# VH-VL binders against q58766: the designs that were tried, part 8

Target 1, 244 residues: q58766
Amino acid sequence: MIIMYAIGIGDNKEEVLKAYEKLKEEGIEVELIDNPKLLVDKLLDGEIDGAVRGSLSSSKVILYLRERIGKFYRASILKNPFTNGIFLLSPVGIDDISEDKNERIKDKIRIIEFASNFLKNYNIKAKVAVLSGGRLGDLGRNKVVDETIYEAEEIVEHFKGNVDIIHNGILIEEYLKDGYNIIIAVDGITGNLIFRCLGLICKIPGYGAVILSDKNVNFIDTSRNANWERYYNAIKFLIGGDFG

## First folded at step 1 (VH-VL)

Design o13 (framework fv_ogalvibart)
Fold by ESMFold2-Fast, scan of step 1:
Structure o13 (fold): chain C 244 residues (1-244), chain A 121 residues (1-121), chain B 107 residues (1-107)
Amino acid sequence: as target 1 above (244 residues)
Amino acid sequence: QVQLVESGGGVVQPGRSLRLSCAASGFTFSSYGMHWVRQAPGKGLEWVAVIWYDGSNKYYADSVTGRFTISRDNSKNTLYLQMNSLRAEDTAVYYCARDQRTYVFSGMDVWGQGTLVTVSS
Amino acid sequence: DIQMTQSPSTLSASVGDRVTITCRASQSISSWLAWFQQKPGKAPKLLIYKASSLESGVPSRFSGSGSGTEFTLTISSLQPDDFATYYCQQYHSYPYTFGQGTKVEIK
C-alpha cells in the first residue's frame, strides 16, 4: 500500500512550489493538483490519503466538499505547550455552531465524534474536555453561566462510557496540562478568542484547520496567501510526524 | 397524535427504480433524524439509511451504498428513499422510523406501518 | 461493521416463565444498544434504549442489562402478549446493525 498526499495549487504559485521542493528535498513526494474538484474527488475516492487545500479557491473547494460529504465543522490544530503534543479546538468561528441550545448540543456532539475519528488516523487517543463559563461549585450564582454548565454536563453524560470525556468548568489550563486533546469551547466567539490568544498573540505553533465530518476526511485548510512554511507544516502534520 | 405513513411500494423489475415516501404528522419533523429500516419476507430487520434533522448528513448500509438515496423535505414533513438499480435481495417491507426525543444517537421510538417492495421479473 | 449476534434464535416458553435473551457485539459498543419487540405483521416497537432504560409505556416486567459486548433482555414473567420476535440493535457506530432476532414462541 502506497501512502499519497496532495497540495492544491492555484494562486500564490511560488510559495506552493517552494513547499513542494522543500518536501521533495526531505524525500517526501506530494501530488500538485490545480483543479478544486479533482483534489476533492481524489481524496474522497481514496486515490490520495490526505490533502492540503494549498492556494486553491476556498469557496470552490468548500462547495465540492459540501456536495460530496454534507455538513462539516472545523477545528484549529494547535501545539499543546504542556505536553508538546497537539490538540483540536472547536468551534472557532461565529457560524460554526448553532445559537439554539438543542442544536448547539447536537453540533458539539458531532464535533466530538468527528474529532475523535480524525485523531485515530494519527494513532492519537481522544481525550475530550468540554468548557463552560464557570466551575461546577459555582452552580446557582449566575443563570447564563449555569446554562453553559448544564450544557457541558449533558454532553459528558451523552458520551459516558463511550469516550474519554470530562467537564471541569472554565479551567482550560488544567485540561491542557492533563493532556486533553479535543477542547470544546462554549461557543464560536469563545473558541475564536482562545485561538487568537494562543495562536496569534502567544505564537503557539498551529497546523491549519482540519475539517471534521461524519466521513473520515484527511483534509487541512490553509490560507490561500500563506508562506511556504504553512503548506509544508500542514503536509508534515498529515504524514503523522512528531509534533515536538 | 404522532404518526408516520409510508407509501410508494409495489412490484418492480430488477434494475429499475422506485421512490418511497414517508409522511410525518403530530410532531416537529424538522427536529428529528429519520431512518429507513427494511425486512425481507420471513427474515430479520436490516437498517438501511439515516438522514439528520437538517438533511446535512446521511449514512447508508453497505448493501445499498451507491444505489439508494435518502432525502427529506422539511416544509412538507416528508422523508424519501430513492431506490435505484433494484435487486431481488432488495425485496422487503420498508419502514420509516424516527429517532427518539433525545440528543443524537438515540433508539428509534416511532415507526410507520411499512410499505412492501417486491423486486421480481 | 459491528456484527450483532443474538442467542437463542428461537425459544419456547410458557406464560409466567422468566425469559432471557442475549445479544453480543463483535466489538465494544458501550451502552449504545436498543431492544425492539415485533409481532407478526406489525412494525417493531422500542422496549429498551441505552442498554437498560425502559421506554415510556413499556411494562416493568421488561428489563435490559449489560455493557461493552454482552447484553441481556429479561422478561420477568412472560405474558400472552409477549410472544413475539425480539431484536437488539447497536447505535454506537454507522452503519447501525441489528441482531438476527430471537423468536419467543409458546411451548
Scores: ipSAE 0.000, ipTM 0.414, lowest interface PAE 16.2, mean pLDDT 85

Design o14 (framework fv_ogalvibart)
Fold by ESMFold2-Fast, scan of step 1:
Structure o14 (fold): chain C 244 residues (1-244), chain A 119 residues (1-119), chain B 107 residues (1-107)
Amino acid sequence: as target 1 above (244 residues)
Amino acid sequence: QVQLVESGGGVVQPGRSLRLSCAASGFTFSYYGMHWVRQAPGKGLEWVAVISYDGSNKYYADSVTGRFTISRDNSKNTLYLQMNSLRAEDTAVYYCAKGDRLWGSFDYWGQGTLVTVSS
Amino acid sequence: DIQMTQSPSTLSASVGDRVTITCRASQSISSWLAWFQQKPGKAPKLLIYAASSLESGVPSRFSGSGSGTEFTLTISSLQPDDFATYYCQQYNSYRYTFGQGTKVEIK
């Protein structure tokens, strides 16, 4: 079987081309595609096995994806500093999850299902941790914190016996030490702040944001204005979960 | 296996007091809010009271406010309901129920204890 | 307090029937509604929570739907074990309230 991958090239061309050359030096050939619709169509029609947005317009790629596959979510792919494996962090944007409490719970349930299926493609067993704003021992002290705890417990109960899932409050460091690889943030703001602290301040390696949907889409969303290592790492992940 | 066992029910005269107990096992009792729910003979379910995991917050149905007091002893894994100024309309089977962390959706119930307020 | 009203109060059905029970709240409770089954002489058993989430161990023929003020419990193919009284219960408010109950009887 011939396996093919593509990187979108729009602007920031020097960094995309540097990633392309680095991959080629390692025996990995990728197609460079400069048209957002063509990238999406080739991926969804099965002409390529995986795609990275690269430096193409985010709004145009998202529009074409939404047109073809409907609603989707994103999860940031980060290297776990304790285990050297990867973990998915979601939600990581305000638009990824509903502001309505009931729909937010349903969104998080869908994220877990889709993320678990995504990891199966790489032969990675899902271990899900749901974050809340406090510890179980703090219940009754603050109504807002309590609501995040109740929401997390509701999600855990939905997956009883079906998925390896836990809620242990706010303790993200303990989840990561224990090898949990799908981390569900309280909301998009919280998830994005966690990503920015870990990825941009602490410089832990990242591989872009994977698209999560009910359809099999092997696509990683990257920053349009990223350095070459971001594009390179995204392709390496898609090829076989090779994260160094 | 989660188990809730009520005790303390019986026949009591109007205006008197009675205390119910619920012994809990099979889960970390101190993590969960606990409820009392009653059912009058041939009638539907009526929620009576809830107590938070640490005992700091309590809520009551309007029908029992000022007369009933819910309490718990986390060291003994036991829930209590002190019932004062009992009335004929308090006659019911009283169930102990485990809350979903004070949220509701009572996931486990005891078998109930009958309280009959009658001369 | 939030008032919960069920309809019908009683229904007669045969094994294999699709049975629908409705529950209405006097004000919006979002999705914070549970459904319980009670057989004579027994404690209630949780079937559905958060309006649509099936409790572990409950058969897939039971399903819940709705949000806001209008909710439905559906039994897709009634079994002999399903003849019982069903209650809805809101937990949006800390002053919890139940519906009056719906008795499902043999036709």
Scores: ipSAE 0.000, ipTM 0.386, lowest interface PAE 20.8, mean pLDDT 85

Design v01 (framework fv_vulinacimab)
Fold by ESMFold2-Fast, scan of step 1:
Structure v01 (fold): chain C 244 residues (1-244), chain A 121 residues (1-121), chain B 112 residues (1-112)
Amino acid sequence: as target 1 above (244 residues)
Amino acid sequence: QVQLVQSGGGLVQPGGSLRLSCAASGFTFSSYAMSWVRQAPGKGLEWVSGISGSGGSTHYADSVKGRFTISRDNSKNTVNLQMNSLRAEDTAVYYCAKDRGYSWLYYFDYWGQGTLVTVSS
Amino acid sequence: DVVMTQSPLSLPVTLGQPASISCRSSQSLLHSSGYNYLDWYVQKPGQSPQLLIYLGSNRASGVPDRISGSGSGTDFTLRISRVEAEDVGVYYCMQALQTPYTFGQGTKLEIK
């Protein structure tokens, strides 16, 4: 079968076109789509195998996706500085998970399931680490930290025996050194701050944010004002997990 | 190929004990939560107890807390319900049910044949 | 606990006619994931319960398309477009949003 990918083109046309030309030089053909609804419809109807939002309006693309597939979560794709592999970080937005404790736990469980399924598409084994605000030895010192520890332990118990999953407190650097590739942040604020520090300050390579859903949606969300390398890298990731 | 085969029911006097067992085959047993659901004669379904895939977490209906204990042996693919201090109100057909969730509430995709427990003097 | 209420509790129906069962929950079963944690089971005479519909509207394997589930939040419906003799049984809705799992009272479907 012929595998087809698309990049949305709206604003920032010069950078999208540079990515298109670079991909074409490497024998990779992509369709440029300038209509948010058409991009979403072609992807979800199976006419294309994967899509990058590119420079299309985020609000319009997200609206059409939500209308077609319902609720979804997002995870940022980042290069692991210790292993040179990739990892997914989620949640990364305040609207991604519930403020209610029981619903928040179920949200995080669904994120893990969908992220694990996403990685299977690229033959990558899921290794899940759940963050909390402290260490197990800190129990009893601070109620807010204690609640994050209890939530993380409950999530780990849900997946024991089925998924490679661990909770070792706040130690994100140890999780990454050990090759964990799905990192579940305490909340969307925490995840967003981690992303901004790693991606925007430390300049760790990123590949956009993948959509996590009960449907297999091969879609990467990219910044509208990105340079061409970001659009190029997102397509390369969708094709074969090429993050070198 | 999924099968749940139950055993261990019977007649017991009030205050007595019984142990129900459910032998599972056709799936990776340790990867799924298991529950017990009962049905009193002529009445509806009532969830009794649940256990995570690892056995690390257990849940009970208020009506049986402190009297019933759910356990599992993943090496033998069995889930068990130890019922102590039985009351007339515990008289029911007891079903084991496989949760589609790995260790959490989802839905019951397969049910055992049921085991009758009668608590009567 | 979440209270599940079914209506009607007794449903006599003529072969080939449609049938409808309502299920209401005391709180919303719509999770932020977009799933409604509401399932439907049928218990045929002398048999164990069996899954019909999971997560609001998804048909279990082997369930004919004349049987469908719909609804969201607190109000759910099970519909049978054309009742057949094998549909006789007691139908239960169940919520799985939170522990304990709770069932409706059951609806007994009988042929007139």
Scores: ipSAE 0.000, ipTM 0.432, lowest interface PAE 13.4, mean pLDDT 86

Design v02 (framework fv_vulinacimab)
Fold by ESMFold2-Fast, scan of step 1:
Structure v02 (fold): chain C 244 residues (1-244), chain A 119 residues (1-119), chain B 112 residues (1-112)
Amino acid sequence: as target 1 above (244 residues)
Amino acid sequence: QVQLVQSGGGLVQPGGSLRLSCAASGFTFSRYAMSWVRQAPGKGLEWVSGISGSGGRTHYADSVKGRFTISRDNSKNTVNLQMNSLRAEDTAVYYCARDYWLGDAFDIWGQGTLVTVSS
Amino acid sequence: DVVMTQSPLSLPVTLGQPASISCRSSQSLLHSSGYTYLDWYVQKPGQSPQLLIYLGSYRASGVPDRISGSGSGTDFTLRISRVEAEDVGVYYCMQALQTPLTFGQGTKLEIK
């Protein structure tokens, strides 16, 4: 029952302080930390149970995380407009996965493992959908699309029987309607474009990007220039998966 | 490898004091809240006190509030329970337990320490 | 304080048969987040308690599928589909919704 959270505070102080005061009004105690290394060290040394980057420098926080935990992946946390639950979208950056086919398949397998473990911390059952550039019925029409289909099928086969996982091609809207909550994009470019369309154009509510690694790191990366509601929502998410 | 090892129990007269200790190993101690749970002879479990990972928040059962103090030393991986003004009804085996990070459950327990308060 | 009530308090069972333990809370343990803050523990003879189920229905590491937790709100059940000799012990439910954390009285499971 005893848990402590922190928000990084650098620039955009007014919005961070508004989030802090709103959380305090609700009985949620949050530490404000103005040093990137101190935020990372307190989280990884176990002095706090979860952290939101807040308005601290992204470059410095990510650098210190990388130095401490090594390789990690990122997933954007977005509200599912059909179910009102959340889903994770990954990869969402070009540097998140390998350009080599075999290593990329391994990266996606690790993302699925780490994302599933992340959702378990919030008592959310993992339902995994793997995107490709077409459908099984399209095999033979385009070599590039075919490669994405073969890759998706290999990933599904790896997890069959142990994870609720499906590949039904390019149909992201069907996956979301069916409640799939881990969406694996074809590559970092497509994942980032999907995120930008959903989050920045369609304004689907989001909770920031979670760090996915073999260490259980309870950290959400959120925009330095966000309004207070985004910092508030990120902490509420960390506390109990509060999606309202 | 994950382990909690307890010490500090014994026999004491009513009004006396004892300090229980619980040494943690095999995990990042400061990441976890810790609790003390007691069990009187032949009776059920009773939660006594809890402390956050940082030590910034403490909670107590009404039966021990004002008499017991929970503390932790994260540099030594130890949680402590200072028991003052002991009463016969405090006689019990005392367990330290690790709070599950996001589930508010006790997933790792110490071996227990007997405290006997007798006249 | 939230009062936790278990039944039965004594449960003699034949090996291989199913067993069920009920737990009732004096108020709902369903949090606004959708989580149910109800845990189950077993204390085997001469041992410390060990976690079986957390947050209503999730099995702790190493707990076999024959042991399951169910329920929401105020009424909860721990079920063992086929009792084995190693299941002997006293079973406790606990609410973790609010302090003070409170346990049920315990249910002693014995082989008859």
Scores: ipSAE 0.000, ipTM 0.408, lowest interface PAE 17.3, mean pLDDT 85

Design v03 (framework fv_vulinacimab)
Fold by ESMFold2-Fast, scan of step 1:
Structure v03 (fold): chain C 244 residues (1-244), chain A 119 residues (1-119), chain B 112 residues (1-112)
Amino acid sequence: as target 1 above (244 residues)
Amino acid sequence: QVQLVQSGGGLVQPGGSLRLSCAASGFTFSDYAMSWVRQAPGKGLEWVSGISGSGYSTHYADSVKGRFTISRDNSKNTVNLQMNSLRAEDTAVYYCAKGRLYWGYFDYWGQGTLVTVSS
Amino acid sequence: DVVMTQSPLSLPVTLGQPASISCRSSQSLLHSDRYNYLDWYVQKPGQSPQLLIYLGSNRASGVPDRISGSGSGTDFTLRISRVEAEDVGVYYCMQGLQTPYTFGQGTKLEIK
């Protein structure tokens, strides 16, 4: 069969088209799709082998995905600047995770399970770090920070002995230096802001956000304001090329 | 002022059941894991079971797994240990202890509840 | 399970003299977060256990500085620089690295 990939095109057309031309130069077949429902339907009906959201409306694509596959989470794939390997950052969608404490803990546990299984497909050992809003020595200074520390510690205890997992507070730079490759943010807003700073301002190489679910979906979510390299890298990752 | 006040316990025949309760006050109960630790007469301490602050995660020592169930009611600040299929070797003083499971330290302990399993 | 071994099990000491208790674990208690998940508890006669030291070397609230914890990995020591009458009790180390949490056998400290 013909192996087909698609990129959604809405806004940010110049950057999507730059990615398209670069892929075309390398002989990679890519379809540009300007309708969110059509992109999702073609992917899930098996008419294409993989899809990147591109610059299409996030809310529309997510809605259609949820209608068809149910609950899912997203993790951004970024290059670790200290180790040159990759790491997953999750959640990165504002509505991926519950505001209810008990449901949020369950969501983060599911994210870790799905992310660990995702890495296993690439023969990468999962090393999980759970972020909180402060340091261990900060307990008692701020109720909101304390809540995030208690939540992180509960999640760590759930996986202790089965997964390589740690909580060392807010110190994301220490986690990355130590080679942790699944980073669990406090919430979707926090994860999205971390992604935007690292990926869009600092230009750390990345491959988009993968879908974490109990369904097999060959889909990568991208920022609408991404440069062409992000769209290009996302397609290359889906193909199973060398991600460095 | 942190307090852990235990109730339940008593004499039961082998194969019987008992429920222990621990009422907590003086801290935000739902933020902390709770554990049960027992001590057989003249013996050392043995950790039995733990439950996370939300109640989502529960853990058991192999000696009690399948027979004991730990639960909590965060609206009432209580942690409970349901003990089924009791054996003579379950005879002990049972303590509830406050602590986050991840930290592994118990900064406050209940007064203890005696459980005797005999004919 | 992680096996915790204490020595000595019986520790008669003279008032005012130092005392030390050794605790050895069957595997390293040093986690990747750089903490040793080793705690010390004392159980005084007729009382519930109480926390002395958490995470290897941190004193619990109200614990005097004459009591200290040290060690890393698999070998840990609880030291009392000057034993007082109030120190009588059974001392336990505990690993909190993984469930099931496990205690040492206990060390009975008595005044001779």
Scores: ipSAE 0.075, ipTM 0.614, lowest interface PAE 5.5, mean pLDDT 87

Design v04 (framework fv_vulinacimab)
Fold by ESMFold2-Fast, scan of step 1:
Structure v04 (fold): chain C 244 residues (1-244), chain A 119 residues (1-119), chain B 112 residues (1-112)
Amino acid sequence: as target 1 above (244 residues)
Amino acid sequence: QVQLVQSGGGLVQPGGSLRLSCAASGFTFSSYWMSWVRQAPGKGLEWVSGISGRGGSTHYADSVKGRFTISRDNSKNTVNLQMNSLRAEDTAVYYCARERYFDSGMDVWGQGTLVTVSS
Amino acid sequence: DVVMTQSPLSLPVTLGQPASISCRSSQSLLYSSGYNYLDWYVQKPGQSPQLLIYLGSNRASGVPDRISGSGSGTDFTLRISRVEAEDVGVYYCMQALQTPRTFGQGTKLEIK
């Protein structure tokens, strides 16, 4: 029985190599793969047990994944600074959700379903918070903000009675204090900006972005320009390292 | 126990109005969509109208749009159907039903209220 | 609107024999979530409708396992493996993907 993990290596070679050396020092051997298609094929053909994109081209890896598994979403895995557990932040890619309002709502519903199932695999109870651009008391002051509030309310209504879900406006800090562990951003741009502030500026520990789909894919997407600790943490997460 | 109890039916002349009410108990009312479904004598089921849990969204079948208004009062656990400009083809037993959010199943139904539109 | 078509509309069955009802939608009910937003209901004589199956294949609380739902996209089937006397009634499929919700015409199951 051979159990194996891989890290993609493209640009940013120094940082990928630092992660590789650190993992090797701890007795963890990983394969370095410099071809996007080969990384995806080895993972999906069962030749490796898990993969981290590393510093390979995001566009190429995402394209090959879509060709093999179809539609998927991404959620960033971050440590909650108030609870020390993890939380998922989604969407974090500009193309992850539709620009059409009704399809966008359905995309967010799918993200919540797949994220809840992902957490269940780790015996973590899903607690969902849906972000909007304002507060309920702000209704009527700005049409763009109002639309985000109406979308959030519709999503909450869809899941009430079956999932622990809430909408309390833009108050992400209150959601995290209360232990919510699936945070649905207004859109992919907003989610990515939140990730960059928390993960890259504030240095909150993170494990990369997990793939959310109807298929079980042991794959973590990483920033191309990440420091070595991000690649290291992603591999440790896949192996079943300590999240808490 | 979870139940829906209906009232407000009766006989009315064409062009008249009636208001149907459905009182909910035994569950968190604001957490469920509420729908009205009707059945004409000897005919099948026809979905008439629906309202979201907080009342922010309402929907109607084309046959009743502009004549019927669905509303809810979550403080009283009631959903209402105001029926205006009634026609002979509106004659039916009207049911209220709760709809679950995740799966959209209508798992609890009222007893039905007969509405007869006749001259 | 989504049009729901059932067949047969009349289904006489011998006790203990299997029964099947087909339901076809004018548009796919398979949403991007992977769920089929199709319900099955039964209305027994003199009673309100009751939920049997939701999301294509999931049994509602209290529904016996001899009743099952299957299918995906536009073609769905409700099966009763061994018909009992209490199964007499009119069966309806309903799409819950879009508003307005729409029902099939109904299938009347009766014992021979």
Scores: ipSAE 0.000, ipTM 0.431, lowest interface PAE 13.7, mean pLDDT 86

